# VH-VL binders against Uncharacterized protein AF_1119, part 22

Target 1, 118 residues: Uncharacterized protein AF_1119, of Archaeoglobus fulgidus (o29146)
Amino acid sequence: VYFSMKGNIDVIEDAISVSPASFSIDIAKGAHYVKEVKVKNSGGEAEIYFEDIVEGPDKSAIDVSFHTESGESISSSNKLRLPAGTADSPSETVIHVHIDVDDDAPTGSYAIYIHAKQ
Short names: E, the ipSAE of ESMFold2; O, the ipSAE of OpenDDE; V2, 0.75 times the mean of E and O plus 0.25 times the DockQ between their complexes.

## First folded at step 20 (VH-VL; framework fv_indenebart)

Design y3 (from x3 with heavy chain N31S; at its last look DockQ between E and O 0.66; V2 from the best seeds 0.67)
Fold by OpenDDE, look of step 20:
Structure y3 (fold): chain C 118 residues (1-118), chain A 123 residues (1-123), chain B 115 residues (1-115)
Amino acid sequence: as target 1 above (118 residues)
Amino acid sequence: EVQLLESGGGLVQPGGSLRLSCAASGFTFNSYAMSWVRQAPGKGLEWVSSIRDSGGKTWYADSVKGRFTISRDNSKNTLYLQMNSLRAEDTAVYYCAKVGYKYSGSRWAMDVWGQGTTVTVSS
Amino acid sequence: QAVLTQPASLSASPGASASLTCTLRSGINVGDYRIYWYQQKPGSPPQYLLRYKSDSDKQQGSGVPSRFSGSKDASANAGILLISGLQSEDEADYYCMIWHSSAYVFGGGTKLTVL
């Protein structure tokens, strides 16, 4: 099941949102891209990491990783701490999504879907 | 100065196990993918395995899949290679290498190499 | 059917130019790939020399002399390492490498002898 088929990306924490939750790129072979993504938290302090789904001509040719603005990697073993916020004043944390493209990646448009997990 | 130092090599019997370590210094270890590359006596270079900066993704050569496990401890700036079910053809100098692109997976140059550690599999 | 094929050996005189080839298997277009080159001297680990995809996409390794350069021969489907002004210290094994099918792939290496 693909996110594109569901239309929405599921986020485990109702108070947490990722923006954009998805984006599309026209890749260049061998390229490295960085996408800025904002994470909002309207609830209590939380620790999260991210999972991605890649759709396109060859998803295996795309490698996605998540990092803080300071360059620290974000994973299930090294989660991102989100400050507490409220509905009226949500906290906002910026992360960088790094994207590597293989040298022989088929050209075309690729979609990357991101969701947060606790 | 970027430095990589391998250890853990030695003599082991076929079917045995060995764990290699690679101590890294002089760079932000947790921002770079790492690799193991081996070289049998008098032979060429053979890529063994790679691991992304976060440790969340690994790659293996077909010759070692199911037997070798690459891992890392970013808090200790150390790369590991657990080798099980060792065979005579695994005999080689094993190099750890730094991938030369920050925040990348395993597709860029291995720009810094350790001195290597020798693994000998023999009965 | 090796992905990368290199001549086993090559010899050249001091001061001459040496051209080392790295031929890609049929069906793999050399134009798509960054070709990475390494130098290895006896008893030493490999040293990264340079990468070459195109004239606009190339990189020289740290401390690597400018007499080392990369190029491609599309007609031969090969990467080329050119060593100009060959010196005795350039005698070594040279390996090419690419990232292909989620793996690093090395050529068999070329032993360069400086006569």
Scores: ipSAE 0.807, ipTM 0.908, lowest interface PAE 0.6, mean pLDDT 94
Fold by ESMFold2, look of step 20:
Parts: structure tokens; C-alpha cells; sequence
Structure y3 (fold): chain C 118 residues (1-118), chain A 123 residues (1-123), chain B 115 residues (1-115)
């Protein structure tokens, strides 16, 4: 089974962007994937977290989580602090996006949407 | 050495409540998902519930959904199971188990188990 | 129809090999699943032995002897735990487990007797 992951990231503020802005992964049944994503901030200090939305035949078969580079989980109760930056010198913060696919994930099209929130 | 120590079991009447605890040591508790698994006297293993390393996602067996609540306090390295509306069929030894794949949710091996705490639901 | 079916008991001679089966119900395919195996001795909690999906996707549990190994029989829709060089200490209950429909599912267990 292959999945098409669409990296949709809602901008919380015009100064915050992610790199890469879009990506594609061939996700197999039972796989665990880690994607490195850079969060750039050209404005004042901010605190953010992420939410995922899964669409497909069985959304419960996909588990998406967000971690700092050191492995600490990012959630609404443990937000990621983005240092302040400028347009010419944005701050950069690396995160890891973990994607787990259940062994019995039904075949079909899945879309995974990632939304940054404050 | 990874250690898991369950407590809070006991005798309770049907409809009653208990809260189980599992004290964890010897590993980075907040990097691993945790599970509760039970075993009724003379019976096989039955998974009860699991919780993600952050505590942000939980999974429950259908037989306990809506009655049991799994939680964790990562600052105290402790896993909990709140059991409400207890029934005779909930009588079992309850094991705390560590899921053995770092930074993952459930679905992987439970690689270290505690010795269990006994819950008896009887009049 | 149980998701996983294991024979209730199995006997084998010391020094021989035992093949413990874990059969998946019709409608699901053993080829898709990681099959996890646990050993439980009387009065003790279960102990993780190994998992097997394929020869390129398997794991031996910590401290588990290499004479324990996993495989699959696709025609029988079954996971297999192979124990070679049987020792008296291998007498135990053995459970298979999978992650299915957002739940851990255990088989009913097999009591292995070494005699």
C-alpha cells in the first residue's frame, strides 16, 4: 500500500514558514517514517504545536506525531518555542514528523494534512 | 535495569472504582508508549489499553472503552489506569508493560512487563 | 471466529524442535502482519521473545537465545515460532500477538510440554 502525503501547513503568522513546504512519501503497510522539517520564523518569538488530519479508508490506521530534533514530543501541552528572527535572517528550528502505518491499513488513498497552530 | 511496579489492586464491589499505578524506572519513560494487559484467573492475556509517549493519544479495548481511562505523569515516571463501573469480568491480574520502540505509539512489542497487581470484583 | 487461533497444547522431546502455530482468521493475511511472540512461565509475567514479519523485518528480544526463531506458513495463514534444541526450561505458555483494528490481539496460548 502506498500513500500520498500532502504537506499542507497553515501559516499561524506571515513570518512563519516550513521547509520543505510539500513532500511525497511512499508509505508502506506497517512502516515507520521520519521526515525532517525546518520551521523558519522571521518575526518575534512564538510558541506553536501541530495537528494532523488523516483522510482515507481508515484514518485510525495512521498515527502522526511531532518531535523536536532531540526527540521531545511537541503538543498543545508542550509547545515548540520558535526564536525570533528577521526577514534577512530567519530563525530555523528542526522538527521530526513521525508517521506510523498499521499492518492492516486497508488499501486506498490516504491524505495526511499537517496544520501548525499556536 | 528497566523496572515496572504496579500497585492499587484490591477487592471491590461491582460498580465500584479503582485506580492502578505503575512506577517506572531505568529508562527514559517519556520516550515510550505504555500498555495495560490483564489476565483473568486461569485464562489468557487480554490487552486493555495503551498510551503514547506524550500522553496525547490513547487506545482502548472495546470491552473497557468508556469505563477505563489510561493516563501518565511523565514528571513522576508513572502510568495510571482509572477503572470505573467495574464488573466481575474485570477480575484479573493487571500488568503494566513498556512498548519497546522509542518515540512510537502502540503497535510494537511490549518488551518489559511488571509483576502485576490483582483486581478482584466481587460482592 | 477468533482473530488468532493457537492449539491449546503441544508436546515435544528434549533436544528436538517444536513448531508453534498462530493461525489468522480468514479475511486477513499473515503476510501483512508483524507476529509477536511471548513466553509465560507459571507465576511469572509474560516475556517478549521475538517478532517476525519477514527475514528483512524481524527482531529478537533482548537476551532471547537464537534457537528461538520466527517464520510464516503462507498456505496455512499462520505465524510460526520455532524452538530448536528444546530444553526443559522451555516448558511454558506461548502467546502470539498482532496489532489489528487498532488493538493488540493475543492468541489463546499454547502450553508447551517438553517430555
Amino acid sequence: as target 1 above (118 residues)
Amino acid sequence: EVQLLESGGGLVQPGGSLRLSCAASGFTFNSYAMSWVRQAPGKGLEWVSSIRDSGGKTWYADSVKGRFTISRDNSKNTLYLQMNSLRAEDTAVYYCAKVGYKYSGSRWAMDVWGQGTTVTVSS
Amino acid sequence: QAVLTQPASLSASPGASASLTCTLRSGINVGDYRIYWYQQKPGSPPQYLLRYKSDSDKQQGSGVPSRFSGSKDASANAGILLISGLQSEDEADYYCMIWHSSAYVFGGGTKLTVL
Scores: ipSAE 0.547, ipTM 0.837, lowest interface PAE 1.6, mean pLDDT 88
ESMFold2 (binder alone), look of step 20: mean pLDDT 93; pTM 0.952

Design y4 (from r1 with heavy chain S106P G109A; at its last look DockQ between E and O 0.77; V2 from the best seeds 0.00; counts 0 for: pae E 2.6 > 2)
Fold by OpenDDE, look of step 20:
Structure y4 (fold): chain C 118 residues (1-118), chain A 123 residues (1-123), chain B 115 residues (1-115)
Amino acid sequence: as target 1 above (118 residues)
Amino acid sequence: EVQLLESGGGLVQPGGSLRLSCAASGFTFNSYAMSWVRQAPGKGLEWVSSIRDSGGKTYYADSVKGRFTISRDNSKNTLYLQMNSLRAEDTAVYYCAKVGYKYSGPRWAMDVWGQGTTVTVSS
Amino acid sequence: QAVLTQPASLSASPGASASLTCTLRSGINVGDYRIYWYQQKPGSPPQYLLRYKSDSDKQQGSGVPSRFSGSKDASANAGILLISGLQSEDEADYYCMIWHSSAWVFGGGTKLTVL
């Protein structure tokens, strides 16, 4: 469970974890960032997508999206398939979190929280 | 070659509805944000709406919020614009446009445009 | 009051240079923004020309001649599209555009006439 100004972000699937589930960025105006995130599954095969919460001076100036390593978009209509794993040997899947920053975004530190949903 | 082809334009009465389509080819459609831009007769360009590659995030001009809905079907390489509660001032050529950068939101150049489809709202 | 203001029209001779201005509203710093430029000829859709934020952050549209270039005038709080060696084919409407407050905003456009 993660806490933000928007409330709690609960991990829906106990067997699924996102790492990091949150991170901070000191933005540059007009920048594009890519953050590598690992998704672990210690349970059965699953299909998931991600939601984000952005905190900072102006969250509307930040656009977050999720992609596979091959560049395919991950969404509720195009979910990511996670291989099955066990507690002792969880499966690991890498995703790319793409972040766009507006040209006129207020400078400062922004926090991005990632929530996996089934 | 990147190609965008709009369709669905026509004559409609005020208060009516119309759905525009944009068929995309020549690029990985699901990797690019898309936009609609309109141009009233003899007037300048006006941005209408944008949608990012995944379809999960949309953006609208204040003039169309609550009336227009942008969507996409990535399996069909098609962009849509559902227009409800149409007004005379919505009369325009509507252009479909591709955003220039992969995996990015709509904050980058509209680098390729379709030929447009004409929407006329009149009683 | 408009976010972007462009002169309605501009005329120049073939071979000359034309400078098209895109003035940002006061309170909006031109230095923060990428300014995008489009060319539109009668009966045709707009064509992307270039974007310019700074000399280190600029891009030319595909197939766009090098005689089209972008710059800024900080003192005027304006973006500038420079067309060098003006050709008759450059006669068109030119629009500037920025991403501002989570929306695309176009200027009113400038009609360039090549005399």
Scores: ipSAE 0.687, ipTM 0.882, lowest interface PAE 0.7, mean pLDDT 94
Fold by ESMFold2, look of step 20:
Structure y4 (fold): chain C 118 residues (1-118), chain A 123 residues (1-123), chain B 115 residues (1-115)
Amino acid sequence: as target 1 above (118 residues)
Amino acid sequence: EVQLLESGGGLVQPGGSLRLSCAASGFTFNSYAMSWVRQAPGKGLEWVSSIRDSGGKTYYADSVKGRFTISRDNSKNTLYLQMNSLRAEDTAVYYCAKVGYKYSGPRWAMDVWGQGTTVTVSS
Amino acid sequence: QAVLTQPASLSASPGASASLTCTLRSGINVGDYRIYWYQQKPGSPPQYLLRYKSDSDKQQGSGVPSRFSGSKDASANAGILLISGLQSEDEADYYCMIWHSSAWVFGGGTKLTVL
């Protein structure tokens, strides 16, 4: 089983970007992965949450969740607060993306896309 | 100490509805998935439903799909099970259980269980 | 055809060992699964004992004595709960559980009698 990362930037507004905005994994059955993702904000203070899209042999076998670095769950009802920044000095906030794989998940490559929302 | 306290069980007629609650304390409720498991009198354990820590993803046994709804209120540290279109075969003790791995889906051990609340469906 | 099959009952003597089996149906492979084990005494909720996938992927439940251990018999397509040094308080119902097809599945349970 091998992990392959393809990073993309998701820009919600000119001021907010997520890096990486997607990644691929070659799954190990029953594995739990944690990926660090940086959120940069070059504008005023904002509050965001995340949604995922999973592509692969069986996307129902993959569970994705979003957490602050301290572990608090990020959702539309518990948004992540982004400090203000500037274009020359964007604020940076680290989040953790948890990926939980079913024991009977089909082997293969899965792609996970992260979309930040306000 | 992690504690889970179920409530809301009782006697209900077939076709009726009931809402179970599970009050949680002693842990960071919003960091853990939660489950409902039931046990009919004199029978084995049957998983009913699970919910992600955020409440964003839910899982149901085929036997309850479309009739039961799991939900949670993380601000009140409370898990719920809304049970509609109840049938005699839903008669059981219903246990609330905490999934024992932080920030993960429900597919890890249910490491702490409540004492259960009894649901009886009978005419 | 049940996903998990457990013998309905098993008897063993104090101080001996009991080997409780949890057999997966044909078409799924015990090697893929974490096998979770629960103990239930009369009038009480179940208690998590341990899980086992492999020697490098296992977990003992909090406060569970080391005389409880997990393993697998690949040729029988079965998870195994071994209880060594049996004590009278080990008399209980024992359930295995796996995560299969996006659902928890319990075995039917084994009543262990210590005599």
Scores: ipSAE 0.425, ipTM 0.822, lowest interface PAE 2.6, mean pLDDT 89
ESMFold2 (binder alone), look of step 20: mean pLDDT 94; pTM 0.951

Design y5 (from x1 with heavy chain N31S; at its last fold request DockQ between E and O 0.85; V2 from the best seeds 0.75)
Fold by OpenDDE, fold request of step 21:
Structure y5 (fold): chain C 118 residues (1-118), chain A 123 residues (1-123), chain B 115 residues (1-115)
Amino acid sequence: as target 1 above (118 residues)
Amino acid sequence: EVQLLESGGGLVQPGGSLRLSCAASGFTFNSYAMSWVRQAPGKGLEWVSSIRDSGGKTWYADSVKGRFTISRDNSKNTLYLQMNSLRAEDTAVYYCAKVGYKYSGPRWGMDVWGQGTTVTVSS
Amino acid sequence: QAVLTQPASLSASPGASASLTCTLRSGINVGDYRIYWYQQKPGSPPQYLLRYKSDSDKQQGSGVPSRFSGSKDASANAGILLISGLQSEDEADYYCMIWHSSAYVFGGGTKLTVL
């Protein structure tokens, strides 16, 4: 069982980029995975949250959440504050993606795609 | 010490509405999923609803879908259960419960429970 | 037919061991599930005892005596709560629970009487 990054594909939303933007998981039933994601901002100060898309045998058996390094949940009602940066010196913020797998999740490979929204 | 304190229970007629609250303290509320579990008089435990730490996702038992709404205000460390279209079979002690795994949704067990608040639905 | 089935009652003597069963419905493999156990005494809310998925994936609740332990019986497709050295204070209702089909599911509970 592993949780791997699919290359170094950055999703750019204006001056904001998320890396990696996707993951591949060979799941274990009942497992909890944590992955680090870096958010770069080459523009002014911003507030963002994340949306996920899960693909696999049963996406409903996978629960994805986003948290700061300090453990605060990130959502549309509690957005992540990104410091201002420039093209030459973008700010970098680290978040944790938490992935819960149900005990009755069908085995197989799952893909998780992350999108940042303002 | 982790504490959960339910309130809002009472007597209500069938078809009526009631809103339960659960005040949480002693832990990082916004890092844990929360649940409501009820127990009818002399009966066993029945899960009612759960909500993610962020409030972005909710889960409901089939018996309450479309009638109950779980929500939370993380700035107030408070969990809510809005109960509409109440039925006699909704009569129970309603417990607020903390999910025991940080940063996770439901799936993990509930490790701390409140004392419960009683809801009685009767004409 | 129920997802989780528990015997309604069980009795045992002080100092003895009690084995409480939580049988999963056919078609659901107990090996896949993390089983949670709760103790409830009259007039009190349930108290978390422990969780058990495997020997490498288990947790004891805070303040819960080590004489409470979880295991599984694959042949019976059941989770087991073992209470060693029974004490009078162990007399209570015991519930098992799993997360199944995007829902928490409780067993019907077992009333344990300490004779």
Scores: ipSAE 0.881, ipTM 0.942, lowest interface PAE 0.5, mean pLDDT 95
Fold by ESMFold2, look of step 20:
Structure y5 (fold): chain C 118 residues (1-118), chain A 123 residues (1-123), chain B 115 residues (1-115)
Amino acid sequence: as target 1 above (118 residues)
Amino acid sequence: EVQLLESGGGLVQPGGSLRLSCAASGFTFNSYAMSWVRQAPGKGLEWVSSIRDSGGKTWYADSVKGRFTISRDNSKNTLYLQMNSLRAEDTAVYYCAKVGYKYSGPRWGMDVWGQGTTVTVSS
Amino acid sequence: QAVLTQPASLSASPGASASLTCTLRSGINVGDYRIYWYQQKPGSPPQYLLRYKSDSDKQQGSGVPSRFSGSKDASANAGILLISGLQSEDEADYYCMIWHSSAYVFGGGTKLTVL
């Protein structure tokens, strides 16, 4: 029986990039997983938040949330400030992507797409 | 000491509306998902709704979908339940409960409960 | 078939042990789930006792005596709450709970009588 999870980070703005740009995650049923992601900004100061799209046998079995390194939730009502940077010297901001998997998540392949928004 | 204090219960007619509040203290409210659970007189426990620590995602029991709205104000450490189109079957003690795992959804159980507030739906 | 089934009542003697069962319906496997247990005394809110998925994935509630423990019976597809050294204060209603199909689901509860 196969269970795995893929994650892609989709960034709208040319000046904003992430490291890693995409990833795959193997998640056990009922597990909580944390992925560290670096957000780079080579443009002017920005405020962003993230949305996720889950694809797989049961989209509702996966819950994704976004937090600062200190644990504060990132949402449309509490956006992440990205300091200004340049192409030669981008600013870097660390976030944590939390992934919860339901105890009864059906086996199969899951993909998580992360979309940065203004 | 973690404390949860519900308020806003009372007597309401069928079809009416009521808003419950839950004041939280003694923990970092905005780091935990929260739930409402109800208990009809002489009956067992029934989950009603849960909300993510950020307030950005909500879950509802089928019995209340479209009628009840869970929300939170993290600046006031307060959880809410807006109840519309109330029915006699909604008569219960309503408990506010804290989910017991930080930075996660409601998939983890509830570790602290309030004392409850009573809602009676009767003509 | 209900997702979780508990016997309506159970009696046991002081000093003995009580084994409260929480049976999952056919088609789902107790091995996948964290089973949460709650105690409720008359006129009081429920209180968290413990959760159990495995010996390496379990938690005792704050202030809950070690005589309360969780386990599973895979052949019966059931979670088990064991209460050893029964005291009169253990007389209460006991509920199991799981997260299933994007919902918390409670069992119907067991009234434990200590006589």
Scores: ipSAE 0.585, ipTM 0.858, lowest interface PAE 1.7, mean pLDDT 89
ESMFold2 (binder alone), look of step 20: mean pLDDT 94; pTM 0.961
OpenDDE, look of step 20: ipSAE 0.838; ipTM 0.918
ESMFold2, fold request of step 21: ipSAE 0.530, 0.562, 0.503; ipTM 0.854, 0.869, 0.857
ESMFold2 (binder alone), fold request of step 21: mean pLDDT 95, 95, 94; pTM 0.961, 0.961, 0.961
OpenDDE, fold request of step 21: ipSAE 0.874, 0.830; ipTM 0.938, 0.920

Design y6 (from x1 with heavy chain R52S R107S, light chain Y33S R34S; at its last look DockQ between E and O 0.63; V2 from the best seeds 0.00; counts 0 for: pae E 13.3 > 2)
Fold by OpenDDE, look of step 20:
Structure y6 (fold): chain C 118 residues (1-118), chain A 123 residues (1-123), chain B 115 residues (1-115)
Amino acid sequence: as target 1 above (118 residues)
Amino acid sequence: EVQLLESGGGLVQPGGSLRLSCAASGFTFNNYAMSWVRQAPGKGLEWVSSISDSGGKTWYADSVKGRFTISRDNSKNTLYLQMNSLRAEDTAVYYCAKVGYKYSGPSWGMDVWGQGTTVTVSS
Amino acid sequence: QAVLTQPASLSASPGASASLTCTLRSGINVGDSSIYWYQQKPGSPPQYLLRYKSDSDKQQGSGVPSRFSGSKDASANAGILLISGLQSEDEADYYCMIWHSSAYVFGGGTKLTVL
């Protein structure tokens, strides 16, 4: 399995960071995973959504979606509101990255990259 | 009770356009992927398109790629299907369908269907 | 491209068992797929019956009688819908479906007639 060392990351602000920005999973066919991700904001109040890049044997076999802790979906039409913060005291918001694997997904390791957008 | 109600069907000439809507209720709409499935008169079921819960991902059948666009407004609990460049073979009852597993993509099947809306493409 | 083949029609007597097959063509192993079954009566939308992946991984639709069950025939590379104790109300079209290669694929449907 080959992974790209060059991601299509659109940096919107240096003040906003996602952690982890990427992670790897060994998938099981038909499985569902939830990954907790933290979003830090060291700047003014902002509204954001997320984009994902999947790398692996068959990236089309992986479906990634983003939700708040309460289960609300996050998208370009339903953005996440981030509180303002400072460099010394950044705001922190937790989101849930939901990963659904097709029943016929090729086995192996998949990498998921997450990018914040405004 | 989960309910899906399609609308927007009608008679249109070849090359025309229609926009279908599906109003969802009885479940947390934004937590489920949605699909459109059509059925031509006297024929079987044909998948048309699907969209993820957040709307960030879409899938299309080869027969409609480039002509149809699936979208959703989670704030309105509504699913849409924009159909352009319609052809006679697009004539069918179009069903809105809910994916059966929360937070899942379309890898899971459809567990609830609407009553359908009829689209007729004829000169 | 995945293809699901179903017999066009099947008939059985009330009280008998009906076995509907869904044969997967191409290089798709039925053992890797969840098979979904739908029932459609005239003038009505399809109704979800059940999902069958394995004996340990299956799901019954809400309100669907237990006399509807799913299984697989690995030798035939087919999904099977079994209807036990057939009733007149079971007369309908039955469709199988899988998700494969980023697409939903439906079988051609089987018209079940209850004699």
Scores: ipSAE 0.015, ipTM 0.678, lowest interface PAE 7.0, mean pLDDT 90
Fold by ESMFold2, look of step 20:
Structure y6 (fold): chain C 118 residues (1-118), chain A 123 residues (1-123), chain B 115 residues (1-115)
Amino acid sequence: as target 1 above (118 residues)
Amino acid sequence: EVQLLESGGGLVQPGGSLRLSCAASGFTFNNYAMSWVRQAPGKGLEWVSSISDSGGKTWYADSVKGRFTISRDNSKNTLYLQMNSLRAEDTAVYYCAKVGYKYSGPSWGMDVWGQGTTVTVSS
Amino acid sequence: QAVLTQPASLSASPGASASLTCTLRSGINVGDSSIYWYQQKPGSPPQYLLRYKSDSDKQQGSGVPSRFSGSKDASANAGILLISGLQSEDEADYYCMIWHSSAYVFGGGTKLTVL
């Protein structure tokens, strides 16, 4: 049996944008999902990481993590370096958002809110 | 070759503290969740704690909640277990273990175990 | 009621087969569970043998001989570790494990004696 989860990625810095900024996935219990997100930087070089907030019937049943395209973890202790770009030619960096759902996750609606931070 | 090497065990009095370390090599440490599992003398296996690949999420057995803290330093490829308010029933061999599927939390089981470090809580 | 129940001991002859059971408590359906099996010899850490959820969703541990296999008995609500062609080095403790309620849960272990 499937249930739905929706994600929203919020970026504070005006020179940095993401694509997609929101997504919806239909998930199964015990599943592992990977969502590709492009991070564009039209400003100077930056270092960022991501935080998540899970809402739903049991927030502990959902694990969200952030990785480079090559698989390196992104965290406050291992930030993602974004190359400098311009408005006409922003730099692009691909990340993977991993969502791991416990085998016995309660059925219901879940939401993931993702915040990019420096 | 995946290797996990625990250290920091020893003899401690009830109410005391110890910090265990687990040095990891042979794999990309920050892609995998990690666990501590213990085994009291002559007894079976008891899960203690797990931590996600980034360190952002932690899980604890009820028997250790509030007393033990799992942590990791991905820059040093090291897993830690801070054990406070130790009790005689915490006496065990403590194993470090790797979750067997990259990017998964502990819902995927453990595939590689260290040799263990012995903690003895006795007065 | 324990989450996982294993018989404390089992004996079998060399060359025979041993069937080790891991019974889930009422209310947990074995069909929904990934069941992990570990072997432990005296003085050594546990070693991963295999995971079994279904015939299309299973994993053999690295270097684990094919004579070790997993299955399930739905009528008994149990996971099964089958060891065929028993050898003396198969004498060990065997643990089953599942992830349940945000916790790893081990069975009590079965001591397999080959004699």
Scores: ipSAE 0.000, ipTM 0.601, lowest interface PAE 13.3, mean pLDDT 86
ESMFold2 (binder alone), look of step 20: mean pLDDT 94; pTM 0.959

